# Designs tried in a protein design chat: VH-VL binders against q9nrl2r1430to1533. Part 34

Target 1, 104 residues: q9nrl2r1430to1533
Amino acid sequence: GGVHELSAFEQLVVELVRHDDSWPFLKLVSKIQVPDYYDIIKKPIALNIIREKVNKCEYKLASEFIDDIELMFSNCFEYNPRNTSEAKAGTRLQAFFHIQAQKL

## First folded at step 19 (VH-VL)

Design dd27
Fold by OpenDDE, fold request of step 20:
Structure dd27 (fold): chain C 104 residues (1-104), chain A 124 residues (1-124), chain B 107 residues (1-107)
Amino acid sequence: as target 1 above (104 residues)
Amino acid sequence: EVQLVQSGAEVKKPGESLKISCKGSGYTFEDHWIGWVRQMPGKGLEWMGMIYPGDSDTWYSPSFQGQVTISADKSISTAYLQWSSLKASDTAMYFCARQTFDFKSGYYEYFDYWGQGTLVTVSS
Amino acid sequence: EIVMTQSPATLSVSPGERATLSCRASQSVSSYLAWFQQKPGQAPRLLIYDASTRATGIPARFSGSGSGTEFTLTISSLQPEDFAVYYCQQFDDWPYTFGQGTKVDIK
């Protein structure tokens, strides 16, 4: 471990996590609470997983990092109807991400 | 290196309050569930509950609901287990454990790293 | 809650022999089953998760099999350091529950 200066990816993940609309994305959906989730979503992902991948240097390209973030939002919109609080939060957080991603 | 370090042994009397701790290091503390497991003397393991420090989402086993309080302070990478009024039957070893994610399976309901345990003795 | 039942309560095995431990669930837990090893005065150590996946650093002599309601932990050739108590645990439903444990003793 140790303390390191945040890379662009690390910093962006921190900003996403701290965002008010990050609550649906902080961790994976519980299969206990949502039994059908993993029947529908085949590539589950969340911000904690993405951050761990960043910490383990698994992203070699910015496009790979962006793809995982977009997958996270895609999963949300696939499972949650547009009128849900999760989908609405996702819409706002994704807009924020798109602005921040331009700085990468 | 991932580590969970728990607070030291406690000797208490019935009716006293107690708060024990579990400090994580070597990983991003707020991104992993922390669970608590009880082991009474000479007995097996019992899940008490778990907390996600990132949002304080907390689950209790029915047997422990209302009997203990699980909390976390992510600013110091520490989880807590506390009693408002101890009973002699609370005498046990208490373990904290960290949940991990398997990138291949896509699941992380299992707990891979464990604290060394905190012995709590409650007697008159 | 899902009840996990292990058998036998105690298993006496000679060094170098094969040890077979059983774990039964009161209802199907799919493959959401883990095995732990615990030695006196120590914390449990994760051996197997998802019924058959060996945890990092666990020797190849440990293997898990089964699904649904019947599970098995196998130690192909028991080593001196393997004498301990073994627990199965389901994580298919909350609350998570452990079996009562199997003590592996030296014969």
Scores: ipSAE 0.895, ipTM 0.948, lowest interface PAE 0.5, mean pLDDT 95
Fold by ESMFold2, fold request of step 20:
Structure dd27 (fold): chain C 104 residues (1-104), chain A 124 residues (1-124), chain B 107 residues (1-107)
Amino acid sequence: as target 1 above (104 residues)
Amino acid sequence: EVQLVQSGAEVKKPGESLKISCKGSGYTFEDHWIGWVRQMPGKGLEWMGMIYPGDSDTWYSPSFQGQVTISADKSISTAYLQWSSLKASDTAMYFCARQTFDFKSGYYEYFDYWGQGTLVTVSS
Amino acid sequence: EIVMTQSPATLSVSPGERATLSCRASQSVSSYLAWFQQKPGQAPRLLIYDASTRATGIPARFSGSGSGTEFTLTISSLQPEDFAVYYCQQFDDWPYTFGQGTKVDIK
């Protein structure tokens, strides 16, 4: 994508970070606090990394950006049982993302 | 260009308070851990702690827990290291450092951008 | 806390020669190991992370190897600007810890 498309990606990330349910996704999961996380999740990602990739123009297509955000949610649901606070937050934030992503 | 600019050198007496700063620029400040490292005169490097400014998640090494306060104000892109009562043994160079990202590795628990250092001298 | 032990304490080498620095961890740190260079009066400079990956802008003469408990930094063809103190640091467990340093001196 072009400069206009990259600005739209940045705005979407800002809106995701502002959402009340962003707390599990702001930064990478700590291997110290969650020792087995990286045994299970092989492609870790978080909102701070996605924003850095936007800032460095690493996304060439909207589909690449969308794929990273969906990977972030998929990781959450793969690691966390459905009844956890993390999975519930992920469900709500993903729903919000799907609505906002229609703007892309 | 990523830069970390620290506050200037300090000369203090035991028992005085002190707050030193580390201002980040050229990146999204709230998205990167900021750590503090002590280097006592003629000695090696010691991690003191780190903070994630985006949510204020703060970690202290055991030897510094309760000895200093690490904080950040993301609205002005600044991290702080603070003592309520300095000791002579706090005489050291203090560095701040920012976490960086390697998009291909997927694990980013290392620091490559460093401030210039703040020399703190505590003596009678 | 994981203790990082570096050897030798001081390494004397001639310009253009190879330097080999060792770092040993008291328990496995997998590949969560970095190397730093520090010159007098300066901040540390990151050379290597993930045991063997050169940081951006670091010359190819710097290479890292090892995993688990034993790690090596190699500097091929020493340049005048490479005479400094070198630190290893583990990033596997908190608190993160540095080795005591190896000073690389001109012979």
Scores: ipSAE 0.748, ipTM 0.908, lowest interface PAE 1.1, mean pLDDT 92
Fold by OpenDDE, fold request of step 20:
Structure dd27 (fold): chain C 104 residues (1-104), chain A 124 residues (1-124), chain B 107 residues (1-107)
Amino acid sequence: as target 1 above (104 residues)
Amino acid sequence: EVQLVQSGAEVKKPGESLKISCKGSGYTFEDHWIGWVRQMPGKGLEWMGMIYPGDSDTWYSPSFQGQVTISADKSISTAYLQWSSLKASDTAMYFCARQTFDFKSGYYEYFDYWGQGTLVTVSS
Amino acid sequence: EIVMTQSPATLSVSPGERATLSCRASQSVSSYLAWFQQKPGQAPRLLIYDASTRATGIPARFSGSGSGTEFTLTISSLQPEDFAVYYCQQFDDWPYTFGQGTKVDIK
């Protein structure tokens, strides 16, 4: 049910945030630090935003939640070359997410 | 409800150290930047800096770089502003403020909630 | 840093009248502009963000407009509780900077 799914989303976000490879995803990229970021990434998102959406019950379906998480990773891989620390962290975190998401 | 509660007024002498606090409640503390703003007596508002409790990322205004230290303890939802050696010119009201996001309108960042302020008086 | 300049320094208005406050940026800040209200002995209160969006709980008589370098805060009909100091703030670049404030007092 919806209530159980909400709890599952909350728990999964907590696990993602606590993961060692969450550092590129904790908050939105600063336009001040990375001036060209938002010229490339048109749908920015981060774990703090996703958690806020969970807390506000914005996700009615697991697929919506998963889509936002995948968007977060997609943005990372779009902006960061594969040999960067950000992309490498993203790869590991995404793998972790895919395992955990099977439980949803 | 979202609240920021700051520590009480301080009366200090030049050369003394000081650490004031700002405790957040009613929201996920580690997911929002906390900013510090100075207001000298009868004057306007000045950004000092801000910290993201989730990873301790910290920004200082150039005028305050090296003059103060901003920190946070997310385990108790508290941000701090501290001086190693106060000056008379540090006499002012200090506010903390929480940043939020409008995720329905392009994820704009703004500081929507403010602490009640901490008055710091430094005199010989 | 981006310099924010507010005008006038003091605006005297009668209750029920319209108040228009100006805020100018030394360079474009797009729509990354907020307005705050501050009363004596109180913390600033967010009125407007993104140049024209009212914060939660802010009365409809408050409105913000503008983009780039010119911004305006309008109070359509001054109420007794609206007499205060108003600040604009840009958050387009670091450090964030405030205008020097406009004091709205009773005429």
Scores: ipSAE 0.894, ipTM 0.949, lowest interface PAE 0.5, mean pLDDT 95
Fold by OpenDDE, look of step 19:
Structure dd27 (fold): chain C 104 residues (1-104), chain A 124 residues (1-124), chain B 107 residues (1-107)
Amino acid sequence: as target 1 above (104 residues)
Amino acid sequence: EVQLVQSGAEVKKPGESLKISCKGSGYTFEDHWIGWVRQMPGKGLEWMGMIYPGDSDTWYSPSFQGQVTISADKSISTAYLQWSSLKASDTAMYFCARQTFDFKSGYYEYFDYWGQGTLVTVSS
Amino acid sequence: EIVMTQSPATLSVSPGERATLSCRASQSVSSYLAWFQQKPGQAPRLLIYDASTRATGIPARFSGSGSGTEFTLTISSLQPEDFAVYYCQQFDDWPYTFGQGTKVDIK
């Protein structure tokens, strides 16, 4: 994407990325590191992908953007047991997102 | 426009240290893996490793593990490849490359943009 | 590691003729296969990814096919600018590995 003033979506993604609990979500899970991941998760997504979609103006509606973010968390909770660091981080980040998303 | 610009040619002696760079522009640097590829004179391409600038996750090819260090400074959109002690056998062209992904399929895919290469010559 | 083997090592072709390059993987790489073109003094240029998808800006005369362990790059009508070394690369497993290359030169 080009350099331009951050939209609300862009700003929110920046905030999510900067969050301490963003580490499970910064990039796609590697099928090399987690061989069974993509057998379970059929619609993989991560913050880098979401940011790219934002930069390319792929989101026409806020709901579409929100859906992708929620999908990201859904994937995390589907694959990771509740007691994992990933799931715990996801829970916290999702709560943060829900607060920030009210600004959209 | 996506670009990867690498640092200039290096002429070194065995035992010297070296750090070469690859600067990305035209995209969000921290969101794409940057790989390093070696090409010895008259030879083929060899993956050395790659780094994700967003979290500094780094992968090395087994043959290069412990031989080089890959790092990145996302604040200046730059990836690095360095040697603590060069060998004559390190003489080669070194390329950096960006890995892209299909945001529809959700997979990391191909390395679509490449630096122009950095020639490293190590000789006594 | 997955070993990629290209054949032939050198392919001599006349301008306008069809060139067929082979790439074999030591184990299945599904469709995680890319083809690159490299000219002397230049960086590799991506031609094909996902075994059969042309990269942006790549002429239609370039096509890729195959899956699993056998892959083919075809240049339907060789142009003067197509004389170069071609590499296949798998990105199904780490470390990523290239074939040894096929040099396409003028007959």
Scores: ipSAE 0.871, ipTM 0.940, lowest interface PAE 0.5, mean pLDDT 95
Fold by ESMFold2, fold request of step 20:
Structure dd27 (fold): chain C 104 residues (1-104), chain A 124 residues (1-124), chain B 107 residues (1-107)
Amino acid sequence: as target 1 above (104 residues)
Amino acid sequence: EVQLVQSGAEVKKPGESLKISCKGSGYTFEDHWIGWVRQMPGKGLEWMGMIYPGDSDTWYSPSFQGQVTISADKSISTAYLQWSSLKASDTAMYFCARQTFDFKSGYYEYFDYWGQGTLVTVSS
Amino acid sequence: EIVMTQSPATLSVSPGERATLSCRASQSVSSYLAWFQQKPGQAPRLLIYDASTRATGIPARFSGSGSGTEFTLTISSLQPEDFAVYYCQQFDDWPYTFGQGTKVDIK
């Protein structure tokens, strides 16, 4: 990415964080509160980390940015059964993301 | 450039209330844990607690639970440490610190940027 | 609460020499260990995190090693600006805890 593409990533992350269903994804899951999480999830990621990577220009390609967002949802669905509030929030936020990503 | 700027030194009497501040700039304030560390005169460092400003998730070390209040106002990029009733034993230097990210490892729970410190003196 | 114990309490070293500082944890903290430098009247400065990774801007003369319960900070060729107190800190379990510090003095 160029300067215009970095601005688009930043705006998309802002929209994701603003979304009502962002609450499971704002920061990394605590290994203290959820001891088994990191036994199951080996590539943890969250919106705050993704925003930091955007701010530091760590994404070379739009596909790298999209891959981190999709990894975030994939981790949610891997750890959380479908009927949980976390998985339901993930499904709704992912649908929102797919709509917003078309604008990239 | 990341900066944490703390409020100035305080001289107080026992029983008075106090709220000191830590203002973050040069980064997305709501996305980073802010912790508070006490250093009593001539002593080492002690974690008091930390807060995630994005959702106000707040953790206290056991010896500080119920002794202080940690809060944040993300709209002005500021974290706070507050006492409702100071004691002489609260005389110390207080630092705030920001959690950082390492994109190459799976864990980000370490603190790279520190405020300059706020000296609180409570005269008995 | 994980107790971090540093040794020695004071280390007297001549400029240009090697300093070796030890830190022991009361239980395994894996590699969740950081080292800080503090000079009088200043905030702590992060040197090392994840046991052995230098923080940005930290000179190569600072190196960390160890895992589990035993950790070492090495300063390969002490400079005048390196005389300070050094703290280890575990970040494996809450509350995070510091060692009591090692003061590195001019011999």
Scores: ipSAE 0.701, ipTM 0.900, lowest interface PAE 1.2, mean pLDDT 92

Design dd27
Fold by ESMFold2, fold request of step 20:
Structure dd27 (fold): chain C 104 residues (1-104), chain A 124 residues (1-124), chain B 107 residues (1-107)
Amino acid sequence: as target 1 above (104 residues)
Amino acid sequence: EVQLVQSGAEVKKPGESLKISCKGSGYTFEDHWIGWVRQMPGKGLEWMGMIYPGDSDTWYSPSFQGQVTISADKSISTAYLQWSSLKASDTAMYFCARQTFDFKSGYYEYFDYWGQGTLVTVSS
Amino acid sequence: EIVMTQSPATLSVSPGERATLSCRASQSVSSYLAWFQQKPGQAPRLLIYDASTRATGIPARFSGSGSGTEFTLTISSLQPEDFAVYYCQQFDDWPYTFGQGTKVDIK
């Protein structure tokens, strides 16, 4: 809660987006390009949506923000086999997130 | 306040090149698709294509593939539509629009803000 | 490419009366449908998205319904400022496509 936490969420999202491994997470997976994605993933989320939720003050608790970020990674690992470029990027970005989230 | 401000009207001759712009403000520019829509004089609306400025992912409607170039410079929050060689049939109003999503209904994308339009007139 | 067909082409109604505009898709678009209003010399204005959800700031007299291939925009009490062309647009498959428009003339 409060203005300090919202600034921290903004900064963390900026750092996640800047990371080289953010490419699978910048925007929602296209239902046109990946038709079966939404048969498997029931709670889709991406960095652009998370940033907009921060900008609109939709997170009231740090746990809500962290839950959306972890959901994003969980979706990646559920849909993508571990040897894919997407899953490998997710593993590296999640590790980076855990380091940065210690500052929250 | 979310705004899309397009470059001014253009009067051109056939064969000339042209690049028109759409500058977004009041939101995180790189997080939202920007689309381009053509409206020929007295006609309806037609999608030309769209770009995601965050990664430059670009989609063209088949009729416009190879006819125009859509690009963006996220460092100045600006999307572009350009022709290498204009034709008289390119005379039209061109709109940019911002695509977004709805948190409450489960992430459907829609276009909620539109630029004022850029009139392009191509005549001898 | 999904063809969107609007009817009628022109609708003439008196202020205060109800206007009903139809939009048909050549294949199911589920609920991935938006309605736009365009007044002469202006950009389109989003009215409805997801077939039935009113965009922010849109008056309650505008409502949308339908799913699959058949959609309706209703203006429950037509105001003089509602003179415009109305377009439906599907966003289910690429390329996104508009209907040809319905012109609402205020009688």
Scores: ipSAE 0.734, ipTM 0.892, lowest interface PAE 1.0, mean pLDDT 91

